# Designs tried in a protein design chat: VH-VL binders against Argininosuccinate lyase 2 (argH2). Part 33

Target 1, 199 residues: Argininosuccinate lyase 2 (argH2), of Mesorhizobium japonicum (q981v0r135to333)
Amino acid sequence: ATELQRHSIPIPETWLATSIRDVENILAHGTLPVVVKPVSGSGSSGVRLCDSAAAAIAGFNSAKSVLQDQVDLPSPDILIQQYVEGKEYSAEIIAYDGKLHCLGILAKHKGPPPCFVEVGHDFPAPLLEPSLQELASFASGAVSALGLEFGPAHVEFVITESGPVIIEVNPRLAGGMIPVMLSHALGTSILDMVIRLYA
Below, E stands for the ipSAE of ESMFold2; O stands for the ipSAE of OpenDDE; V2 stands for 0.75 times the mean of E and O plus 0.25 times the DockQ between their complexes.

## First folded at step 22 (VH-VL; framework fv_benmelstobart)

Design r1 (from q3 with light chain R30Y; at its last look DockQ between E and O 0.90; V2 from the best seeds 0.75)
Fold by OpenDDE, look of step 22:
Structure r1 (fold): chain C 199 residues (1-199), chain A 118 residues (1-118), chain B 107 residues (1-107)
Amino acid sequence: as target 1 above (199 residues)
Amino acid sequence: QITLKESGPTLVKPTQTLTLTCTVSGFTLGSWGMHWIRQPPGKALEWLGVIYSGGSTYYNAAFMSRLTITKDNSKNQVVLTMNNMDPVDTATYYCARKQWLVGYFDYWGQGTLVTVSS
Amino acid sequence: DIQMTQSPSSLSASVGDRVTITCKASQDIYNYVAWYQQKPGKAPKLLIYDASRLETGVPDRFSGSGYGTDFTFTISSLQPEDIATYFCQQYYNLPYTFGQGTKLEIK
């Protein structure tokens, strides 16, 4: 996160909490609403929009519970982010041979707040080609800024009225059926592509 | 307040290289794509190319062999370089910004007239 | 490339007149058309976007219409300050292209 900021790439204010006290402290300096989510994982599991301190605490406990089901940690890190309003997209990027290749832009369909359950994805995102290029460049720039010079990256961002904001950058392929969808659309196995990079 | 300003030589000799700089203020260059557009005197506007926020570029094929666009986000500057200038390249050169996910331009520099002459 | 054929090249009208400028695209570009006003020595000013949406701060005497290949720009009641050259632009695909322009004068 800090690295993206150093490169003047827009991101929401982000905090880590390991206790309810942390949540309270964060909210003392932050602005509601916030998004509370597990620090690890994929999808919308444990993600919650919180427009009050009580909601944030509840979100924290929920996220904590989700993580504890996956990992045996008594106090896992929970991510708290400033809520960013807009349409959410993602980009799948592969870095190799000193170049960043954007496989494409996806549009994310989410359910209503507060949980924003992912309903589906469109590939390619239903945007004009120039816009897709613009978003691809933006996402690639974020990956580059983080020094991810090799391997796949999954970039999540929101398009706001003032431009796109990076929500998350994962140094891996997107989870779920996204790689399958991309593979089908592109006529080639994305997974095999990635495996070949490490072979 | 958003401002764009083109600067550079206003007179270029044939076969020489034109270098123009667009200096922006009021926004973070690293978060926006910047476009170059020119207009010969009394003629239509011509889109030259763009440098996106991430640094990728796209050029009009008509100028691709001669045109390079670069930027320095820390200086809030975009640079246009066009090689092998010809009198036909005499025009007012503009840098422009557009909103995200759209293709029209709502912020323009004042433009700088570049004359190519011996 | 997408060509934008604009007509007429020049137009003279009286104050209060309805003025119409047309732009024809070489292919279907849906509503991805903008119109600009350019006064001498100035950069183009955005008036209309998405074929028919009025830019903020622009007088409502300006309007646009069209979808597909044929687009129209209209000034419902020409004012003296409207003396300028007007351009259409498509932004359906790169490279972005502009019409030839219409020089508007007042009689």
Scores: ipSAE 0.861, ipTM 0.942, lowest interface PAE 0.5, mean pLDDT 94
Fold by ESMFold2, look of step 22:
Structure r1 (fold): chain C 199 residues (1-199), chain A 118 residues (1-118), chain B 107 residues (1-107)
Amino acid sequence: as target 1 above (199 residues)
Amino acid sequence: QITLKESGPTLVKPTQTLTLTCTVSGFTLGSWGMHWIRQPPGKALEWLGVIYSGGSTYYNAAFMSRLTITKDNSKNQVVLTMNNMDPVDTATYYCARKQWLVGYFDYWGQGTLVTVSS
Amino acid sequence: DIQMTQSPSSLSASVGDRVTITCKASQDIYNYVAWYQQKPGKAPKLLIYDASRLETGVPDRFSGSGYGTDFTFTISSLQPEDIATYFCQQYYNLPYTFGQGTKLEIK
């Protein structure tokens, strides 16, 4: 998050909370609405939009219980993130030899507030080619700012009325059905493509 | 307050290279692309190209052999370089910005007239 | 490249008149058309986007319509300050292209 800020790439204000007291301290500064979500998790599990301190505490407890039900690599930490309203997209990027290749831009479909259950993705995003180019450039810029020189990256971002905002940059293949959707649309296996990079 | 301002030479001789700088304020080049558009006297506007927020470029094929667009995000500057200028390249040159996911321009520089003559 | 053919090239009208300017695209561009006003020596000013939507702060005497290949721009009651050149732009594909403009004068 800090490295993106140094490169003038917009990110939402984000805090780490390990207790209800942390939640209360973060919200004492009047930063609402916020999204409460587990540090680690899949899809929109445990993610909640909160417009009050009471809602944020409830969201923290819900996100905490999702992490505690996870038996493998649990993280008890909860992210409190400033809510950013807008159209949400993701980009799948492969970095190789100092070059970034955007494999595609996907539009996210989300359920209603407060949980925003992820309900699907469209590939390619239903946008004109010039819009896809500008989204791809923004996502690639974020990956470049983080210094990723080799391997896959999954970038999540929101286009707001005041410009784009990066939500997450993950140095991994996207989760869920995204790799399958991209593989079908591109006519090649994205997982196989990544494996060949490491050969 | 969003501002765009073109600067550079106003007179260029044939075969010389034109370099124009667009200096911006009120927004960041890491978040918005910048477009160059020119208007020959009495003629239609011609879109030259764009440098997107992440640094990738796309040029109008009619100019791409002579055209380079670069930027420095920390200086809030976008630079147009056009080689091998000819009198037909005499035009007012604009830098412009648009909102995301659309293709129309709501912010324009005031433009700078570049005359190419010997 | 998508060609935008604009007509008329010039127009004279009286204050209070309704004026209409047209653009025709060389292919289907749906509603991806913008209209601009340009006064002499000034940068273009966006008036209409998405063929028919009025930009913020633009008087409602300006309007646009059309879909596909045929687009119109209308000033319902011409005012003295509307003396300018007006032109369309398509933004369906790169390169973005513009009509040659209509110079509007008041009689």
Scores: ipSAE 0.551, ipTM 0.829, lowest interface PAE 1.9, mean pLDDT 82
ESMFold2 (binder alone), look of step 22: mean pLDDT 92; pTM 0.927

Design r2 (from q3 with heavy chain V102T; at its last fold request DockQ between E and O 0.96; V2 from the best seeds 0.80)
Fold by ESMFold2, look of step 22:
Structure r2 (fold): chain C 199 residues (1-199), chain A 118 residues (1-118), chain B 107 residues (1-107)
Amino acid sequence: as target 1 above (199 residues)
Amino acid sequence: QITLKESGPTLVKPTQTLTLTCTVSGFTLGSWGMHWIRQPPGKALEWLGVIYSGGSTYYNAAFMSRLTITKDNSKNQVVLTMNNMDPVDTATYYCARKQWLTGYFDYWGQGTLVTVSS
Amino acid sequence: DIQMTQSPSSLSASVGDRVTITCKASQDIRNYVAWYQQKPGKAPKLLIYDASRLETGVPDRFSGSGYGTDFTFTISSLQPEDIATYFCQQYYNLPYTFGQGTKLEIK
């Protein structure tokens, strides 16, 4: 997050909370609404849009429960993040030998608030080619700023009236049907492509 | 609040290299691409190219062999370099910005006239 | 490259007249057309985008229409301050291209 800010790449204000006290302290200064989510998790599991302190505390407890189901012993950490409204996209990036290759831009479809369950994706995003070039450059810039030199990266971002904002960068293949959908559209297996990079 | 300003030489001799700098304020180059557009006197505007927020470039094929666009995000500067200038390259050169996911330009610099003459 | 052919090249009209300018694209570009006003020595000013939508702060005497290849720009009641060159731009794909302009003068 800090490295992205150093490169002037916008990210939502994000805080790490380890206790309900942390949640209360963050919200004393923060701007509602916020998104409360586990540090790691699948899809939108444990993710909640919270428009009050009470909702944020409930969201913290819910996200904590999700982490405990997925990890052994460590105290779970919860992210509290400024809510960013806009059109959401994802990019599938392959980093190799200092080169970044954007395999595609997908438009995300989400369920209604407060949970935002992922409903589906469109590939390619229904955009003109110049817009796809813009998005690919932004996503690749974020991956480069984080120093991800090798392997797949899944980038999630939002285009707002004030410009683009990075939501997440995950150094792995996207979840769900995205690898299958991309393989079909591109005429090659994305999984095979990634395996060859690691061979 | 948002400003764009072109700077550089106003007179260049044929075969020389033109270097123009666009200095911006009110936004960051890490989040916004910059376009270069020129207008020969009395003629239509010509789109030259873009440097996107992540640093990738796309150039108009008509100029691609002589054109380089670079930037320095920390200085808020985008630089146009154009080799082998010819009198036909005499034009007002603009830098411009657009909103994301559009293709029309709502922010323009004031422009700088570059004359190519021996 | 997509060519934008604009007509007429120049136009002379009286205050209060309705003025119409057209652009034709060399291929289907849907509604991805913008119209600009340019006064001498100045940078272009965006008036219309998406073929028909007014930019903020632009008087409603300006309008645009069209879809596909044929586009029209209209000033419903010409004002003295409307003396300028007007031109279209396509943004369907790169390189972005512009019409050659219509110089508008007041009789």
Scores: ipSAE 0.601, ipTM 0.852, lowest interface PAE 1.5, mean pLDDT 82
Fold by OpenDDE, fold request of step 23:
Formats: sequence, C-alpha cells, structure tokens
Structure r2 (fold): chain C 199 residues (1-199), chain A 118 residues (1-118), chain B 107 residues (1-107)
Amino acid sequence: as target 1 above (199 residues)
Amino acid sequence: QITLKESGPTLVKPTQTLTLTCTVSGFTLGSWGMHWIRQPPGKALEWLGVIYSGGSTYYNAAFMSRLTITKDNSKNQVVLTMNNMDPVDTATYYCARKQWLTGYFDYWGQGTLVTVSS
Amino acid sequence: DIQMTQSPSSLSASVGDRVTITCKASQDIRNYVAWYQQKPGKAPKLLIYDASRLETGVPDRFSGSGYGTDFTFTISSLQPEDIATYFCQQYYNLPYTFGQGTKLEIK
C-alpha cells in the first residue's frame, strides 16, 4: 500500500484490525462508510459495506469468522478500507522477461450493498479498445510499482469520477472461474501459462 | 485546480529534435494518462500520442517513427520528443487530459507554438 | 483511421441566428463524438461530449445530436462571444481524429 502511494497511485485509506477496539479506534480517525473484509479471501465472502460503527463491528466479526474457517488464528487481521464508489474492474497480469502482460480487463458485477455479493464478470469488459488499453496500463503500473516482476498478478480497482483507485493487488491469478473464463476466451490455458513460468 | 502547461523551445531548426515538457498540477500522472495534440496554423487538430498512467505509450502511426513520450510521475512531467523536425511540423503543441473511460479532452494546456525554421 | 468530415469550413451568421455544423464519420462510431470551441490563441474548449451531452458550465444554447455517422452541432441563438472555430472529434478508436473545423463569424 505504501509503495503504491510512493508512486502516486491512488488507494483507499486502509487499516488493519485485530480486535473490536481496533475497529473503534480506526473509526475514530476515519470517515464512514468503510469496507470491512478479510485480509485474505476469495470473492465477496466476508466483505461488508459499513456506514456505522455498529455495522463495522458486525462486519469485523463476520470477516473474522470467515478467516477462522480458513486458518486457525485467534486474532486474524481484518482489513478496513475507505469505501470507494464507482465501477469495479479487474485485470489479470503476467510478469515475465522484464515485461508486464495484461491478459485482459474484467468488469465485476456486484449485488447491492451492504454485502456486494459478486454475481459475475464480463470478459472482456464491455469498453472500447482504447479504454481497455488504458485500464491495462493502470493495472500494470500498480503491479510494477509493487515490484512484482515475475508471475501472475490480479489487480482490482474502481473507476471513480475523480479517477481510478486500486482496491487490491494479489500476486496470483484471480480465483474461482475467472481463469477458466479467460482461458476459454483467449483460446489458451492461463493456468498452463503460469505453470510454464515456474517450470 | 487542474493545470497543464507546455514548455520548451519555440524555435527548432530543420532535422533537429523537438523536446517539449508538459507540467501538470492538481492530479497525479500515476493515475492519469497524458495526450499530446498539435495544430498547424489554421489547420485541424492532430492527435500525436498518449502515455498512460502505467507508462505504456501509444502513438499515432503517422508519427511513430519520430515520436517518443516519457514521463516522470514524481516531477509531474511528461516529455514529448520528436526527431527530424521539418517546417511542416510547425504547429501549436498541446498536452491534454481526457476523462477516464472516455476519449474526449476536458483539460488542455495553453499550447506552445513551435516553429521549425532555418 | 476514422475520418471526420466537417462542414461547412466557414460560415457567417447574425446574432440570434440558429447555426448548424455537421460532421460525418467515415464509419459507425456510435455516439463517441465531442465538439470543441476554439478561440484565437486559445486551446480548444470542450462543449459537447457523447454526441449530445453538454459539458458542465456550457450554455444551453449549444447542443449536439447524432448517432452512427452523421452528427450535428447547433447553436440555437448565436451570440457575439460565440465567434470561434468549432471542431468535432471522434473517440471511437485510436488514433483520435478531428474534423477540419468550422470558422464561425458574425455579420
């Protein structure tokens, strides 16, 4: 997160909480609404838009529960982010040979707040080609800024009226059926592509 | 407040290289692409190229062989370099910003007139 | 490249007149057209985007219409301050291209 900021790449204000007290302290200095989510998760599981302290605490407990089902940690880190309103996109990027290759841009479809259940993706995102290139560059810039020079990266970002904001960068492919969808659309196995990088 | 300002030589000799700098304020180049557009006197606007936020560039094919666009996010500067200038390249050069997911330009520099003459 | 053929190249009208400028694209570009006003020694100013949407702060005497290949820019009642050159632009695909411009003068 800090590295992105050093490169003048916008991110929402982000905090980590391990207790309800942390949540309260964070909210004392932050502005609502916020998004509470597991530090490590798939999809929209445990993700909550919170427009009150009570909601944030509930979101924290929910996210904690989700993480504890995955890892045996008594006090897992829960991510709290300033809510960013706009259309959400994602990019799958492969870094190799000193270059970043964007496999494509996805448009994320979410259900209504507060849970924003992920209901699907469009690939490619239904945008004009120049816009897709623009988004690809932005996402690649984020990956580069983080020093991810080798391997796959999944970048999530929101396009707001005031510009794009990075929501998340993962040094892995997107989960779920996204790699399958991409593979089908691109006519090549994305998983095999990644495996070959490590072979 | 968003501001774009072009700077550089206003007179270039034929065959020399033009270097223009666009200095921006009110936003960061890490999150915005910058476009270069020129306009010969009394003629239409010509889109030259773009450097996107991530650093990738796309050039108008008509200028690709001579044009390079670079940037320094920390300095809020975008640099246009055009080689082998000719009198036909005499024009007002603009840097411009467009809204995300669009292709129209809502912010322009004031432009700088570059004259190519011996 | 997509060509934008703008007409007329110049026109003179009286204050209060309705002024119409047209732009024809060489291919279907849907509604991805912008219109600019450029005064002497100044950068172009965005007036219309998405063929018919008025930019914030622009007087409502300016309007645009069209879809596909034929686009129209209109000034409902010409004002003295409207003396300028007007340009259309397509942003359906790269490279972005502009019309030749219409120099508008007042009689």
Scores: ipSAE 0.907, ipTM 0.960, lowest interface PAE 0.4, mean pLDDT 95
ESMFold2 (binder alone), look of step 22: mean pLDDT 92; pTM 0.933
OpenDDE, look of step 22: ipSAE 0.860; ipTM 0.943
ESMFold2, fold request of step 23: ipSAE 0.574, 0.593, 0.567; ipTM 0.841, 0.851, 0.840
ESMFold2 (binder alone), fold request of step 23: mean pLDDT 93, 93, 93; pTM 0.939, 0.940, 0.938
OpenDDE, fold request of step 23: ipSAE 0.886, 0.883; ipTM 0.952, 0.952

Design r3 (from q3 with light chain Y96W; at its last look DockQ between E and O 0.90; V2 from the best seeds 0.00; counts 0 for: pae E 2.3 > 2)
Fold by OpenDDE, look of step 22:
Structure r3 (fold): chain C 199 residues (1-199), chain A 118 residues (1-118), chain B 107 residues (1-107)
Amino acid sequence: as target 1 above (199 residues)
Amino acid sequence: QITLKESGPTLVKPTQTLTLTCTVSGFTLGSWGMHWIRQPPGKALEWLGVIYSGGSTYYNAAFMSRLTITKDNSKNQVVLTMNNMDPVDTATYYCARKQWLVGYFDYWGQGTLVTVSS
Amino acid sequence: DIQMTQSPSSLSASVGDRVTITCKASQDIRNYVAWYQQKPGKAPKLLIYDASRLETGVPDRFSGSGYGTDFTFTISSLQPEDIATYFCQQYYNLPWTFGQGTKLEIK
């Protein structure tokens, strides 16, 4: 997050909490609503929009519970992020040979708040080609800014009225069925592509 | 307040290279794509190319062999370089910004007239 | 490239007149058309986008219509300050292209 800010790439304010006290402290100088989510996870598991301190605490406990089911940590880090309103997209990027290649842009379909359960994706995102290029460049720029010069990257961002905002950058392929969907659409195995990079 | 301003030489000799700079204010250049558009006197507008927020570029094929667009986000500057200028390239050159996910331009520089002449 | 054929090239009308300018695209571009007003020595000013949406701050005497290949720009009641050259633009696909322009004068 800090590195993206250093490169003037828009991101929401982001904090880490390990206790309810942390949550309270964060909200003391933050602005509601916020999104509470596990630091590590796929999809929308443990993600919750919180428009009050009570909700944020509940979200924190929920996220903590989700993580504790996966990892044996008594106090896992929970991510608190300023809520960004807009349509959410993602980009799958592969970096190799000194270049960043965007495989495409996905449109994310989410359920209603507060949990925003992911219900599907469109590939390619239903945008004009020039817009797809624009978003691809933006996402690639974020990956580049983070120094991810090799391997796959999954970039999540929201298109706001003021432009796109990076929500998350993962140095891995998207989870779930997204790689499968991309593979079918592109007519080639994305997983094999990535495996070959490390071979 | 958003402002765009083109600067550079207003007179270029044939075969020489044109270098124009667009200086922006009121927004973060790194978050926006910047476009160059020119207009010969009394003629239609011509879209030249764009440098996207991430640094990728796309050029009009008509100018691709001669055109380069670069930027320095820290200086809020975009630079257009066009090689092998010809009198036919005499035009007012504009830098422009557009909103995200659209293709129309809502912010323009004032434009700078570049004359190519011996 | 997508060609935008604009007509007429020039137009003279009286104050209060209804003015119509047309732009024809060489292919279906849905509603991805913008219209600009350009006064002498000035940059183009966006008036209409998405074929029919009025830009904020633009008088409602300006309007646009069309979908597919045929587009129309209209000034319902021409005012003296409307003397300018008007351009259509498509942004369906790169490269973005403009019409030839219509020079509007007042009689």
Scores: ipSAE 0.834, ipTM 0.930, lowest interface PAE 0.5, mean pLDDT 94
Fold by ESMFold2, look of step 22:
Structure r3 (fold): chain C 199 residues (1-199), chain A 118 residues (1-118), chain B 107 residues (1-107)
Amino acid sequence: as target 1 above (199 residues)
Amino acid sequence: QITLKESGPTLVKPTQTLTLTCTVSGFTLGSWGMHWIRQPPGKALEWLGVIYSGGSTYYNAAFMSRLTITKDNSKNQVVLTMNNMDPVDTATYYCARKQWLVGYFDYWGQGTLVTVSS
Amino acid sequence: DIQMTQSPSSLSASVGDRVTITCKASQDIRNYVAWYQQKPGKAPKLLIYDASRLETGVPDRFSGSGYGTDFTFTISSLQPEDIATYFCQQYYNLPWTFGQGTKLEIK
């Protein structure tokens, strides 16, 4: 978050909570609504839009329950994040030898609030090519600002009326069917590309 | 308040290199791309190219061999460089910004007339 | 490249007249057309986008229509401050291209 801010790349205000006390302290100093979600996970598992302190505490407990059902987690913390409204996209990026390659831009479809269950993804996003170039450049800029030198990155971001904001940058392949969709569309295996990067 | 301002030489001799700077205020170049567009006297506007927020560029093929667009986000500046200027390149040069995911321009600099003459 | 051809190249009209300008694209560009007003010595000003949508702060005497290849820009009642050159732009595909303009004069 801090490195993105140093490069003037917008990100919603985000906090880490490990207890209900942390949630209460964050809400005392922050503004609603917020999104409460587990620190590690994909899609909308345990994700909840909260417009009150009581909802945020319930969301924290729900997200914590999701994490407790997952073994070998290095950090069981919960994220509390400012809600950002707009059209959501993801970018799949490969960093290699000082270069960033955007494999594609996907449009993300979500179910209704408060849980935002992922409904599906479109590849390529239903946009004209100049818009895809625009999005790819923004996502690549964010990855570059974080200094990722090698490997895959999955970038989630939203386009608002006041410009783009980064939601998440994960140094991993996207979950779900995204690698399969990209492999089919591009005519090559995305997983094999990543394996070759690690030599 | 959003502002765009072009600066640079107004007279260039044939074969010389033109360098123009667009200085911006009220937004960041890390979040917004910048476009260069020119207008020869009495003629249609010509889109030259773009530098996107992440630094990648795309140039109109008609100018690609002699056009370079760069930027410095910390100085809020975008730079147009065009080599081998010819009298037909005499035009008013604009920098412009557009809203995301559209192709039309709602913010323009005032433009700077560049005359190419020996 | 997509060519945008405007008609007429110049137009004289009286205050209060209805004026109409046409742009024709060299291929189907759906509704990806914008219209601009440019006064002498000034940068272009966006009036219409997506063929028919009015930009914020633009008087409603300006309008646009069309889909595909043929697009129309209309001023319903010409005002003295509307003296300018008007032109269309396509944004269906790069490079962005512009019509050659229509110079509007008052009789």
Scores: ipSAE 0.487, ipTM 0.792, lowest interface PAE 2.3, mean pLDDT 81
ESMFold2 (binder alone), look of step 22: mean pLDDT 92; pTM 0.922

Design r4 (from q3 with heavy chain V102S; at its last look DockQ between E and O 0.91; V2 from the best seeds 0.76)
Fold by ESMFold2, look of step 22:
Structure r4 (fold): chain C 199 residues (1-199), chain A 118 residues (1-118), chain B 107 residues (1-107)
Amino acid sequence: as target 1 above (199 residues)
Amino acid sequence: QITLKESGPTLVKPTQTLTLTCTVSGFTLGSWGMHWIRQPPGKALEWLGVIYSGGSTYYNAAFMSRLTITKDNSKNQVVLTMNNMDPVDTATYYCARKQWLSGYFDYWGQGTLVTVSS
Amino acid sequence: DIQMTQSPSSLSASVGDRVTITCKASQDIRNYVAWYQQKPGKAPKLLIYDASRLETGVPDRFSGSGYGTDFTFTISSLQPEDIATYFCQQYYNLPYTFGQGTKLEIK
């Protein structure tokens, strides 16, 4: 998050909480609504939009239980993050030989609040080509700022009225059907491309 | 407050290289691309190219052999370099910012007139 | 490249008149058209985007319409301060291209 800010790339305000007291302290200064989620987890497990202090405390406890079901956690912290509303996209990027290759831009579809279960993706995002170029450059810039020099990256971001905001950058292939969708659309195996990178 | 300002020489001799700097404030170049657009006297605007927020560029094919756009995010500066200037390149040069996911320009610099003459 | 052909090249009208300027695209560009006002010595000012939507702070005497290849810009009641050159722009694809402009005069 800090490295993205040093490169002037917007991220939502994010805090770590280890106790209910931390949640209360954060909300004394933060603007609701917030998203409460575990530091680690699968998919949208334990992720919750909270529009009140009571909801945030409940979300903290729910996210805590997700972490407690996992073994060997080095830091059982909960993230509290400013909610950012706007059009959400993801980008699949492969870094190789000092270059970044954007394989595609997807428009995300999420379920209703408060849990925002991911329900689908459109590839390619239904946008004009210049807009796809913009999004690809923004996502690649975030990956570059983090210093990822080799391998796949999955970037999630939101386009707001005041500009783009990075939600997550993960050094992995996207989950679900995204690699299958990209393989079909591009006429080549995404897994084969990644395997060749590691060969 | 969002501002864009072009700076650089106003007189360039034929065959010389033009270098113009666009200095921005009120937003970051890590989040916004910058476009260069010129207007020859009495003629239509010509879009020259863009440097996107992540640093990639796209140039109008008519100019791409001699056009380079670079930036320094920490200095809030975008630089236009155009080689082998000719009197037909005399124009007012603008930097501009457009809205995300669209292509219309809501913020323009004041423009700088560059004259190419002996 | 997508050509934007603007007409008329110049226009004289009286205060209070309805003024109409047209742009025609060389291909279907849906509603990806903007209109700008440019006063002498100044940068263009955005008035209309997406063919028909007013930019914030633009008086409602300005309007736009069209879809596909034919686009219209209208000033419903001309004011003295509207003396300027007006341009259309397509943003369907790169390179972005502009009409040659319509110089609007009052007399």
Scores: ipSAE 0.563, ipTM 0.828, lowest interface PAE 1.8, mean pLDDT 82
Fold by OpenDDE, look of step 22:
Structure r4 (fold): chain C 199 residues (1-199), chain A 118 residues (1-118), chain B 107 residues (1-107)
Amino acid sequence: as target 1 above (199 residues)
Amino acid sequence: QITLKESGPTLVKPTQTLTLTCTVSGFTLGSWGMHWIRQPPGKALEWLGVIYSGGSTYYNAAFMSRLTITKDNSKNQVVLTMNNMDPVDTATYYCARKQWLSGYFDYWGQGTLVTVSS
Amino acid sequence: DIQMTQSPSSLSASVGDRVTITCKASQDIRNYVAWYQQKPGKAPKLLIYDASRLETGVPDRFSGSGYGTDFTFTISSLQPEDIATYFCQQYYNLPYTFGQGTKLEIK
C-alpha cells in the first residue's frame, strides 16, 4: 500500500486491526463508511461495508471468524479500508522477461451492500478497446510500482469520478472460476501459462 | 484548479526534432492519460498520441515513426518528441486530459504554436 | 481510421437564430461523440459529450443528438459570444478523429 502511494497511485486509506479497540481507534481518526475484510482470502467472503462504529465492530468480528476458520491465530489481522464508490474492475497481469502483459480486464458484479457478494464477472469488460487499454496500463503500472517483475498478478480497482483507485494487488492469479473463464475466452490455459513460467 | 501548459521551442528548422513539455497541476499525472493534439493554422484538430497513466503509449499511425511520448509523474510533466520536422508540421500543439472510460478531452493546455521554417 | 465529415464548413446566422451543425461518421460509433467550441487563439472547449450530454457549466442553449453515424449539434438561440469554430470528435476507437470544423459568424 505504501509503495503504491510513493508512486502516486491512488489507494484508499487502509488500516490493520487485531482488536475491537483497534477498530475504535481507527474510526476515531477515519471517516465512515469503511470496508472491513479479512487480510487474506479471495472474493467477498467476510467483506462488509460499515457505516457506523457498531457495524465496523460487527464486521471485524465477522471477518475474524472467517479467518479463524482458516487459520489457527487468536488475533488475525483484519483490513479496514476507506470505502470507494464506483464500478469495480480487475486485471490479470503476467510479468516475465522484463515486461508486463495484461491478459484482460474483468468487470465485477456485486450484490447490494453491505456484503457486496460477488455474483459474477464479465470478460472482457464491456468497454471500448481504448478504455480497456487504458485500464490495462493503469493496472500494469500498479504491478510495476510494487516491483512484481515475475509471475501473475491480480489487480482490483474501482473507477471513481476522480479516476481509478487500486483496491487490492495480489501476486497470484485471481481466485475462483476467473482463471477458467479467462482460459476459455482466450482459448488457452492460463494456469498452464503460469506453470510454464516457473518450469 | 486543473491546469495544463505546453512549453518548448516555437521555432524549429526542417529535419530537426521538436521537444515539447506539458506541465500539469491540480491532479495526479500518474492517474490520468495525457494526449497530444495539434492544429495547423486554420485547419482541423489532429490527434497525435497518448501516454496512459501506467506509462503505456499509443500513437497515431501517421506519426508513429516520428513520435515519442514520455512522462515523469514526479515532475507532473509529459514530453512529446517528434523527429524530422517539416513545414507541414507547423501547428499549434496541445496537451489534453482525457476523461476516464471515455474519449473526450475535458481539460486542454493553452497550446503552443510551433513553426517549422528554415 | 474513422472519418468525421462535418457540415457546413461555415455558416452565418443572426442573434437568436437556431443553428445546426452535423457530423457524419464513416461507421457506427454509437454515441461516442463530443463537440467542442474553439474561439480564436484559444484551446477547444468541451461542450457536449456522449453525443447529447451537456458539460458542466455549459449553457443549455447548446445541445447534441444522434446515434450511430449521424450526429447533430444545435444552438437553440445564437448569442454574440457564440462566435467560434465548432468541432465534432469521435472516440469510439483510436485514433481519435475530429471533424473539419464549422466556422460560425453572426450577421
Scores: ipSAE 0.864, ipTM 0.945, lowest interface PAE 0.5, mean pLDDT 95
ESMFold2 (binder alone), look of step 22: mean pLDDT 93; pTM 0.941

